# Designs tried in a protein design chat: VH-VL binders against Vacuolar sorting protein 39 (VPS39). Part 48

Target 1, 267 residues: Vacuolar sorting protein 39 (VPS39), of Arabidopsis thaliana (Mouse-ear cress) (q8l5y0r16to282)
Amino acid sequence: PARIDAVESYGSKLFAGCYDGSLRIYSPPESSASDPSELHQETYVLEKTVAGFSKKPIVAMEVLASRELLLSLSESIAFHGLPNLETVAVITKAKGANAYSWDDRRGFLCFSRQKRVCVFKHDGGGGFVEVRDYGVPDTVKSISWCGENICLGIKKEYVILNTANGTLSEVFPSGRVAPPLVISLPSGELILGKENIGVFVDQNGKLLQTERICWSEAPTSIVIQNPYAIALLPRRVEVRLLRSPYPLIQTIVLQNIRRLVKSNNAV
Key: E = the ipSAE of ESMFold2; O = the ipSAE of OpenDDE; V2 = 0.75 times the mean of E and O plus 0.25 times the DockQ between their complexes.

## First folded at step 21 (VH-VL; framework fv_benmelstobart)

Design v2 (from t3 with heavy chain S31R; at its last look DockQ between E and O 0.01; V2 from the best seeds 0.00; counts 0 for: loop humanness VH .291 < .308, pae O 10.3 > 2, placed apart)
Fold by OpenDDE, look of step 21:
Parts: sequence; structure tokens; C-alpha cells
Structure v2 (fold): chain C 267 residues (1-267), chain A 122 residues (1-122), chain B 107 residues (1-107)
Amino acid sequence: as target 1 above (267 residues)
Amino acid sequence: QITLKESGPTLVKPTQTLTLTCTVSGFSLSRYYVHWIRQPPGKALEWLGVIWSGGSTRYNAAFMSRLTITKDNSKNQVVLTMNNMDPVDTATYYCARDYYDWPGVYYYFDYWGQGTLVTVSS
Amino acid sequence: DIQMTQSPSSLSASVGDRVTITCKASQDIDNYVAWYQQKPGKAPKLLIYDASNLQTGVPDRFSGSGYGTDFTFTISSLQPEDIATYFCQQYDDLPLTFGQGTKLEIK
């Protein structure tokens, strides 16, 4: 079986993007699909493999449930209809993109490509329209919407990109241990990774001085499942309460974990 | 041995509902997709729909409003129900298994039923 | 829907002849094409998948080629048992669609 590089959840199903460009779809047993509120320890079964889903490795996926779309990041950014998985749109300008952020409320996509940040808007009909194109000083490592602006991890620092005028405002250095990590919170706030610490900032990049979440190690990714923050560490998953003082709730030691995915009351 | 066999009425009156059953053997419906395809006499094949191993269905939009596919894994049966039949729906109806090549499942067909001719006539 | 335009609709050839059937897709469908043989009164039989892969058990006189929009099915040396109607099928997107078919007869 091909290496899985991306995972996403749609309903009760799991989508696995593979290195060979295939998409593997896993389904739970029928009994598990009927009640998402029930906890089941059941094995998912491969339902389908879609060969040639992407020409390149699938790096990331995101289900846009409100729009019945699946976003995939590979050679470019593509949108696929759910549940049929037909390709609806390909953002050609996103060829070579390394990071993206979707604003579901406004229907905006921003992505980084080298030293460029582009913004596209969903037109509601399955298409996308380019609305902005910004140059930035260095390669973008992480990206997230923050209100109407965009928070960027650029090289070793975090900045806010003002989408109205294209100006950059420095937030703070990201540290040396891990690449920048920008995580959006449902509250509108952001968690910015600095070493093994998550620093909370508002949508304008203003530091919330009293708000810090400390991980045992620098996380590679963080998934927010209220009221918990779930961090992927090199050899384990750490679950912390997303409430001050952000206590450790659980540590799950897992080997060879590459992705965390939020699902209905599950990760 | 892998087999599929269609069964049901061979004569349906206009406006009535067609119900066909595909009984499979040699494989589990919990692992394979099964499609329904029809072929009017002397004409091309027409894909009607599919039921996935997990029970999900997809239909040809042309038939979406009047076509339903269900299955019972324990009985090894897939059932096609098509409402409001018309003489134009006269065709040989096939059930077919989706090709399986681990780990891939593809939308082409390696095994077919023998087909059943359904005539819609008053 | 993706249209598969198959040609010719009918073909008559002699035993030993090279027979070529073509299908043109209305859009780029990579190599997601299958070819079937249907003998009178029988269900279709899979011959080729992924445009050029020969199904297990199928004689090697059958072959397929193509990528994108233009696909070709070939019988290198026609045999009497090859009398049938042949169909192409795309599985790039739903709904699955077939060509119109080519009725092959022997002179």
C-alpha cells in the first residue's frame, strides 16, 4: 500500500491521500455510521481507491462541508465535489503552493507560493476568482486567515499581511527549533508556535500576554477540537484543555503519526 | 466462482415500477461495488448507478429521480428499483461487479450478470 | 457528461486482418478507458482497462492505446471468434459512459 501523506474526514468516512497520488477511502462498519455520538472501537475498511486522484503526492486535504467540496493540495490546489469527488476547480496559479488557508465563512482561499501570497474567492458556482496577489520578503512556511488579514509564518518570524494594502506587520520571531506554525481558533484568535510554546494572538497579531500553551515538545501540527487542543508531537499526541492554564489532559504515544484530523467529536 | 444473476419481471406496464434483484456469488457485497447497466436492443450500454461496498449510492442524473439501488450484504443481493417505467426503458438490464485490483477499486467491470430483458409494454 | 464518440459504427474485415476501432472523449480523461467485447446474446466482456492493459485471459491479439482524448482498440489478426460488438467506456467521471459500439463482422 502507498504511503499516506494526508488524511481528512467526511461524514463517517476517512479520506487518505497517498504519495502515489491515489485517494483511499475508508468506511466504518455500518453500525458505526448510524450514530456518530457513539464511541466505537471498530476497524475502518478500505472502500475505494481512486487511482490518479492527483498527479503528485497529496500533501493536504480539507473538507469544506458547507460547500460540499474537498480541497486538495498537491501539485496545485484543487477542489473536488463531495461526495462524488469530481474535480470542480483547479487553481492553476497555485502550482507549487506549499500552504493554504480557507475562510469558510467568506469563501476565501489564500495560499503561498514561494514568496507570493494569493487570494481567491469562491464564486458560489464551483469556480474561483483571483482577488489578490501579494509579494512577501521570504518563503511562507505557514499561513492562516486572521479576520480580513492573513497571518504568515515567514522563515523565522510571524507577520500579519494587511489584505487591504499589502503591508506587513511583524508579530514576533518563531524560534529556531521548529518551522512557523499558525493555527486559527474558532474564537478568531490564533496560536503561533514558538518552540514548544503556543502563543495566543488576536486577529490583529496583538499578543495576549497571559495566554500561553506549553507543549512537551514543539508540535508539528495542532488540531482544535473544543474544548481541547490536540498537538502532534514527534512521537506522541498531546491533548490539552484549551482553557487557562491549558493543562495536559492526555498523552497518546503513537509511532509514525503524520497527520491529525478533526472529525465529528473525534480526532 | 464469481457469478452475478439478475432476476425479476421481464414484462412491466407503463408507469409501473421495475424491481430487479442481482444475486451475487463468489464475493462479498461488503467488499465490492455493484453497478447496474442497461442496454436497449441494438443500442449502446447505459450506466444507471452504483452501490458502494459501504452502502453509498451514486446514480446517473438522468435516472436520479426514479432510480434506487439498495443491497443486503447478508443475502448477497443488490436491488434496483426504477419507477414510472416507459417503453423507452425497454432494455437488457445488467448488474456488474466493479473491478478489483488491490488496493484499487475502479469503475470498470470485470464480471457481469447474463442480463435480463425487461420489456415495457401495455 | 463525458461523451465517448466511437468509430466506426460497423466494420467488416477478413480473417487475419488488422482491425482498429477508435474512441474520442469529449474531454481529457487520462487513461481511464476500458474496452469490452460483447457477443450476441451475451454480456460484455472486459478486454482492456486503463487504455492499454490487457485483462487477464484475453488473447494478446487485442490491444489498446491512447491517452487524453483519443483512444484506439486494435485486433492485430482478426479471428472468427472475434465477431462481436465492441464498446469503449470511460471511468474518469460519473456518470460512466460508453461508446456507441462497433459491430464487427467477418467477410
Scores: ipSAE 0.007, ipTM 0.510, lowest interface PAE 10.3, mean pLDDT 90
Fold by ESMFold2, look of step 21:
Structure v2 (fold): chain C 267 residues (1-267), chain A 122 residues (1-122), chain B 107 residues (1-107)
Amino acid sequence: as target 1 above (267 residues)
Amino acid sequence: QITLKESGPTLVKPTQTLTLTCTVSGFSLSRYYVHWIRQPPGKALEWLGVIWSGGSTRYNAAFMSRLTITKDNSKNQVVLTMNNMDPVDTATYYCARDYYDWPGVYYYFDYWGQGTLVTVSS
Amino acid sequence: DIQMTQSPSSLSASVGDRVTITCKASQDIDNYVAWYQQKPGKAPKLLIYDASNLQTGVPDRFSGSGYGTDFTFTISSLQPEDIATYFCQQYDDLPLTFGQGTKLEIK
């Protein structure tokens, strides 16, 4: 079995990005209901393996359904047409990128590489054009759009990059153990990680509320599916209600979990 | 009033297990981190470890093979367990509260217990 | 591990004197330094955090400065009640580490 580093769904299919750079595509088999007393259990079956999809491990993927594209992060950032997976664009400047954020409303991509943050815009014809390139004082650990600006976790602190003028505004220091984690809420507000604590701030980094969400460990990723927050921890998944006092709803102990995706917990 | 108080044995024989209890008052263990720190006679303070508000722990690597920190939020207690004590472990042991304010925890201590001297000798 | 080298190890001064204590970190720790006062037989008391910020209720004769690797703690006018051991602590990374302390005595 291949090590899977990224998962995403498209229609009825499941895409798995593997450590060896292959993309595996799984489909549900034809269901059988000849015996109505049995529970239907649809096990996904490997439909196709695209060997050599990437030279490096596929560490992240995102389906951009409104544009019929698959975004992949490996040695660089690439876009593929759906459903056929033809390469539409490769962002050459993103070679070595370690994190990205996509703004679907505007068709904007931002990514971090070393001490740079770059912004590209989808031009509507399957291509991407560079809009801005910003220098930052250290390696970016986490990145997310916040409105038209970008929130960054750099070294052990959070800053907001003003995309109009390139200035950085300090928010607060992150944790000493866990790297920074920036998560956008559907409202455009943010959850910023500080060890096992999730701090709610507005798009300017100002305290949104005094109560914090408290995970059992520091999350590596959080997915928001109202009314729940779903956190990937080192060896488990925690589901909490997004209402104070953020009670724990469920814990799922799993191996080999690397990344949560929006529909990750639906299957 | 915010208080922390260490309790447990003051004399332990070599190879025995030390158990110290930090009883806290005036704040919630579900919100605050609590650390254990010791001070050998005439030497610098040594950080032993921390238990996070969510229950996860982090230990100083020098002690992690012998050290366990647990807590019971409902009893307001944080417990240090250190196995295989040696005379070099003779020290005053403190529990201390991590400062907590916006945006969260800071890893410096606004309140300390009075400390308890633990002597390891036959 | 980040080493905090504190000097001097002891110091005698008269009431009213300006007292200065230094800590040097083995690597850049930004401003993540706290200073504590520990009177004999008592628990440490936080005086300064983030290298220069005075904790609530601490007299303004105490101050701190520094960034990066070199940090200074100052008592602008020594008072009799300031007899104590003073030490720094870094909190840039785990394990948390402390200076060995400066024992302050009145002449």
Scores: ipSAE 0.461, ipTM 0.749, lowest interface PAE 3.4, mean pLDDT 85
ESMFold2 (binder alone), look of step 21: mean pLDDT 91; pTM 0.932

Design v3 (from t3 with heavy chain S31Y; at its last look DockQ between E and O 0.01; V2 from the best seeds 0.00; counts 0 for: loop humanness VH .291 < .308, pae O 14.1 > 2, placed apart)
Fold by ESMFold2, look of step 21:
Structure v3 (fold): chain C 267 residues (1-267), chain A 122 residues (1-122), chain B 107 residues (1-107)
Amino acid sequence: as target 1 above (267 residues)
Amino acid sequence: QITLKESGPTLVKPTQTLTLTCTVSGFSLSYYYVHWIRQPPGKALEWLGVIWSGGSTRYNAAFMSRLTITKDNSKNQVVLTMNNMDPVDTATYYCARDYYDWPGVYYYFDYWGQGTLVTVSS
Amino acid sequence: DIQMTQSPSSLSASVGDRVTITCKASQDIDNYVAWYQQKPGKAPKLLIYDASNLQTGVPDRFSGSGYGTDFTFTISSLQPEDIATYFCQQYDDLPLTFGQGTKLEIK
């Protein structure tokens, strides 16, 4: 009955972050009637509801499996130990944050709130250390690491924030209908949204190639799971190969899904 | 050579449905957006809507309840359907190509069809 | 909806005159303005995009300027073939909207 705004997987379990601030945990059935000579489907069952996991709706989640942490975005950004979900850290400066990007290689978190972009570093334990704080000219709509710099979608434009000196470099205007959407590729390159078109640029915002990925609608979110790009569209998910001509592999019809999250085993 | 050409009836009775076809050549509907725009006699242009390269549409709210734009990329055709026509809908109807270059679409028009006058009267 | 208020609605000028037409947007639209020429009985022709950039093949007697809400279109030396209606279009947001046009005549 609860509205689900975020989904992530950890091991065999699924975590669902709900609008009421609860976290719901689903697991595969521990016993089922199945026959080796028959194909079967396994339906996840609700194992546990953690009421009051956060005071505000859980907007986004990300499992940091290499660090055994769950990152959640709600009233602020919080980190929880896995599998027990004990709170390990709360980034108090992230109160009111609307977007974040995690760089797992370096253990760096960046987030936006209002007209600020802040960078924190994981110290290898349960703590985080602020390393940078930048002013930006307007509210950030989309944010992603691009190498050691940060690409921002603000208003209807894309800019690159140089983390060393705090300067902003203009890339190009986004679409007139869809808000800006910044997606990092594993190569460190970017996909920038311009309506239903995904434009490939390098880490400095320069055109990387002339061929573009063309979705049926403007995606609200894109997750890269090599060799696939997975886009959340109104009422459906499209999966395309991340190689020209970007053929459509699957379409999954969905209702009331608001956000995709990247996971090693979730699509 | 890039061309767009509107075709369909020039006379429609009130309450009937108008169907116009825009046939394009010299560019691919897989990359370019096509818009429909009309011009009532002696009046300003009115934007009706657009069909994106991926097939989704956006409509002017004033016409949204009775307007449908579809396309067939293999036939190089974009089709306007407008229900419940009224004499005030008398206009020259144009299809137009959205300008497209790096980094993408721009929402201004570099090529227009010649237009077709549609008169709505009993 | 973004309104584009264009002035004047009509004007008459002599060959060689400088002609100026303005458009005012109801909100800040940066430089997202195009200008079109529409000769009698013909489809519009794009002259200027991004407020000040000439489209390929357009004579340099045509120019545009402006940023924010106030935009100007100029013909530096009017020619007989410039008889047309001229109008602006914003493309900052949907629905796309047009100025009502300026009918230009040669005296």
Scores: ipSAE 0.489, ipTM 0.763, lowest interface PAE 3.0, mean pLDDT 85
Fold by OpenDDE, look of step 21:
Structure v3 (fold): chain C 267 residues (1-267), chain A 122 residues (1-122), chain B 107 residues (1-107)
Amino acid sequence: as target 1 above (267 residues)
Amino acid sequence: QITLKESGPTLVKPTQTLTLTCTVSGFSLSYYYVHWIRQPPGKALEWLGVIWSGGSTRYNAAFMSRLTITKDNSKNQVVLTMNNMDPVDTATYYCARDYYDWPGVYYYFDYWGQGTLVTVSS
Amino acid sequence: DIQMTQSPSSLSASVGDRVTITCKASQDIDNYVAWYQQKPGKAPKLLIYDASNLQTGVPDRFSGSGYGTDFTFTISSLQPEDIATYFCQQYDDLPLTFGQGTKLEIK
């Protein structure tokens, strides 16, 4: 059976990107489809599988609700119209991309491909225009917009890429155990992973006081659903309040979980 | 061997409720979608609805108000209930299995029941 | 609903002839089209799926093509056993819909 490598939500539906390049769509019963607040795990069933959605494994997806687009990361970065899922655009230069960040407000896409960071802008007509191309000193492991700049996890350190001039400024080392993890907060701040610790920084990479969020283990991903931060750990999910002192709210022991996705009042 | 078989009354009076049972073998309803399709004599096929492996249903809007599909996985049975039957509902009723190719689920049909002719007449 | 307009409604051809049936979808449905053969008193039999893929066990004289709105079903060399009604079906969206059917007879 095909492995699910990516998950995303659109309305009441759940999208599951699979290793075989198929997209599985899960839906609630018809009676509950109109109210996202009535989402129940037990009511979701596989509605449809779109075979050949991608030629390569789908490793990430993101719904861009304001633009009615689904972003998929596979062999390249592609944009699909919602709800029909027709391919609207493919970023050819993103072939081999390993990470991306979407700025919904400005309509900017940045992605990394090995030691390159590229920036594309949505032209409003379904197309994208390349606006920047930067070289960086090492392979990018994580990427996120931070204001007009880009925060990068490179090898084992975090840097800020100034998009205006292409200069890099060091933030701090990411640790030794876990790869860099950059998470954007709705406030504009970032959480940067350092082992099992999340460090808060502003858009310029400046440390925000000494406040830290501590997980039981190094998370592989973090989903922010105010007022909670939800972290995917190797064998569990931890829910912490996104307020100092960031107390543990809930631990959910789950096996073989590989992705977390934010949905309406659900994760 | 994969089989589907429709059973139920072959004669229904107007305004009465039709209940058909599709008994399947060779596969589990826990993993497969089952559809109901009907065909008036000499006419085209008409999709009525589907029950998903998970138990959820989708209906043709034309019949939604009077159509119900249920199943019992343990009995390998899918049941179609259609209220307020009319002579226009006279047709051969089929249950059909949705094509399955893990992880692919496709809304075309690889196995069909023999069909049962239901006549609605006073 | 997506309408599948099938043509012709009936067709008579000789053994060995090339037979072509068409279906036109009311909207773009990619390749989500299946073709069925139905013999008298029998349930439909799946012949083609995804517009052009031949179902296992089906003779290779049967084929399908098309993408978007226009689809074609072809029998390269008509055989006596091919006397049947043929239907196209879309599965791009619910409700699932079928063409009107093409009754194929041999001269």
Scores: ipSAE 0.000, ipTM 0.509, lowest interface PAE 14.1, mean pLDDT 91
ESMFold2 (binder alone), look of step 21: mean pLDDT 91; pTM 0.932

Design v4 (from t3 with heavy chain V34M; at its last look DockQ between E and O 0.01; V2 from the best seeds 0.00; counts 0 for: pae O 14.2 > 2, placed apart)
Fold by OpenDDE, look of step 21:
Structure v4 (fold): chain C 267 residues (1-267), chain A 122 residues (1-122), chain B 107 residues (1-107)
Amino acid sequence: as target 1 above (267 residues)
Amino acid sequence: QITLKESGPTLVKPTQTLTLTCTVSGFSLSSYYMHWIRQPPGKALEWLGVIWSGGSTRYNAAFMSRLTITKDNSKNQVVLTMNNMDPVDTATYYCARDYYDWPGVYYYFDYWGQGTLVTVSS
Amino acid sequence: DIQMTQSPSSLSASVGDRVTITCKASQDIDNYVAWYQQKPGKAPKLLIYDASNLQTGVPDRFSGSGYGTDFTFTISSLQPEDIATYFCQQYDDLPLTFGQGTKLEIK
């Protein structure tokens, strides 16, 4: 069976990006699709496989609902129209990109490629315009918008990239157990992963007091579903309240899980 | 060897319900999507609906109100139920297997039953 | 619904002739087109999928092309056994729809 490397949700449907470059679309029964607000214990089934969706493995996807676009990260960064999934744009310069962050409010895309960080702006139509290109000292492992600046996980540290002048400001070391992980919060704050701890910082990289969220293990990803933070750990998912003291709410033991995705008040 | 065979009444009165059964062999229904397609005499093929491997269904909107597709994996049977039959529903009814090539699922058909002619007449 | 307009409705050709059937989709359906052969009293047989891929076991005299809205089915050299009705089918979206068919006869 094909390996699924990316998952995203659109409406009631689930998109699964596969290693073979195919996109698998899963759908609930018709009855459940009509009212996404209802909780049903129904099994999603594969509706369709779009072969050749990408030439390379699909690493990540993101639905940009406000723009009716699907962002895919594979060989490059591409944008596809929803719901038809036609390719509307390909960021050529993003060939080989390994991470990206979308600012939906401003319509900005930033992505990293090797030791470069590039910024593109959605032109309001189907196109994108390059607006910035920065050099950074090492390969970016994680990236996120933080206000007008960009937070980067580079090697074993977090830095803030000033988009106005291209300068880097060190935030703090990311630790040794896991690669850097930058998570944006709806509040505009960030969670930066350090070992099994999530450190809260503001858009400038300033630590927000001494508050931290502690996981049982170093998470590989975190999904925010207010009021909860949901972390993917090696063998389980932990749900914690995104409120001090960030207590553990639930542990879900799941094997061979690689991705978490937020959808319709569900994960 | 893969086989599909439609069975059921060949004559139905108007307003009555048609029930057809597609019995398959050579593969497991739990792994394949199954479709019902009909063809009025001398006319084009018309897709009625599909039942997914997982049991979910999708219907042609033109028939959704009176069409039901179910299956029993253990019996290797897919069942079509169509209510309120009319002479206009006279057609050869086919069950067909959706082409499957993991991970690809494609809504074209690699295997068909021979079809069964259903005549709706008083 | 996506309409598949097939042309011509009927065709008569001689053995050895090149035969071309067209199908036009009401909207862009990429390459999600299949072609079937249906002989009298028989179920349709899949010949082409994804607009241009020949189904296993099908003679190479059959071919398909097209992308978007315009699709073509071709028999490079018509054989007596090719007498049948041919149908195009789209599977870009539900409901699945077929062309009206082309009845092919040999002169």
Scores: ipSAE 0.000, ipTM 0.499, lowest interface PAE 14.2, mean pLDDT 90
Fold by ESMFold2, look of step 21:
Structure v4 (fold): chain C 267 residues (1-267), chain A 122 residues (1-122), chain B 107 residues (1-107)
Amino acid sequence: as target 1 above (267 residues)
Amino acid sequence: QITLKESGPTLVKPTQTLTLTCTVSGFSLSSYYMHWIRQPPGKALEWLGVIWSGGSTRYNAAFMSRLTITKDNSKNQVVLTMNNMDPVDTATYYCARDYYDWPGVYYYFDYWGQGTLVTVSS
Amino acid sequence: DIQMTQSPSSLSASVGDRVTITCKASQDIDNYVAWYQQKPGKAPKLLIYDASNLQTGVPDRFSGSGYGTDFTFTISSLQPEDIATYFCQQYDDLPLTFGQGTKLEIK
């Protein structure tokens, strides 16, 4: 039925951002008969549909639990208060943004739009203040904070944008098949994708270690949930331990994304 | 001592399936990408496809409907299977190893097999 | 598909001569070009990567240059052991594609 492009959790609930711009909220079933000693597949029940949540498809969402905000990417970047979903801010300059990264520790947002990277800061209330705006040589395919700097995947290259002076420093070329993928670790270091290989670099793009994470296919996204790395692959999800030699812990085969929505939202 | 050697039938009939095996030694297939490349007589080399270290494959679109590349890391073997052979598929077939160093793979080849000529005729 | 047009198809030169072989790409491929040598009855051998970088163990009489669409491969002083077929390969995008090769003979 309705295409779901973004999923996030808040408490026990699941939020699904849909292609039609609606936000659907799912809850676990209320059950007095459940056996707490048995592990079973939970079926979430649609609790609410917020029609008209955005004018455009919701392509990404993130719950900012420490600030009780829901960040969404659709036509622009918007922030809504939790749990009531009241609109707190809309970043007008982010109209047409294709990627973003949130630094929860500092309250900083960066996003890419066309050949620009912009930085906004949460002022502690309901407002956001523009801090910097940078020109970059092409559209950004992947973006993530690395410390106080920003790592970018542009075309088939990785670069680091120095936020203090706006300079770009080269890291290395990405893969020929898979687009660039930048993943920030909790330590502030990075995993950079090169086809099915995840390369570890420090915040300056220097080799951190010689060991790599090797996935069975090129990931489209990776979520870090210590001590695990969880990779979304074309036909499966792979879970690996974030400790050398990064052993495969679990594989979940995707038969139908509509039938596996619940399993893909656990981070 | 890094060695790649192609083996299999040197003559097949039209419509039959070709199966070639590349046996490798001196390195681990779990760490390297492996490619198949062919050269028809008097023509340029043609890249057929690659199998990644993790087992994923990418094929040249011109051949992908007929082409399968598999491997067995424990047996050090990479296998090319090509269905529905035609006389135009007559060529020398090579396996090749992708270069691997920091930061990863490069899509050019540091080692090639000696090649095996496969003739497709009645 | 990116076409690699290599010339000449055959070349005859004397020992000590400077030999130049060219490849032209049908689109901008940055510096993603490799050059190979294949001696008769032997497996191909990588000589040059990234258009101009010499592979470890390759004599320094071999060199390469180019960026964008126009690439050259040079042997500065031809030696008898350089009899071989030479070909270029692009690796900017899939499918990987090759020049048709240049058969080098010594007079």
Scores: ipSAE 0.477, ipTM 0.759, lowest interface PAE 3.1, mean pLDDT 84
ESMFold2 (binder alone), look of step 21: mean pLDDT 91; pTM 0.919

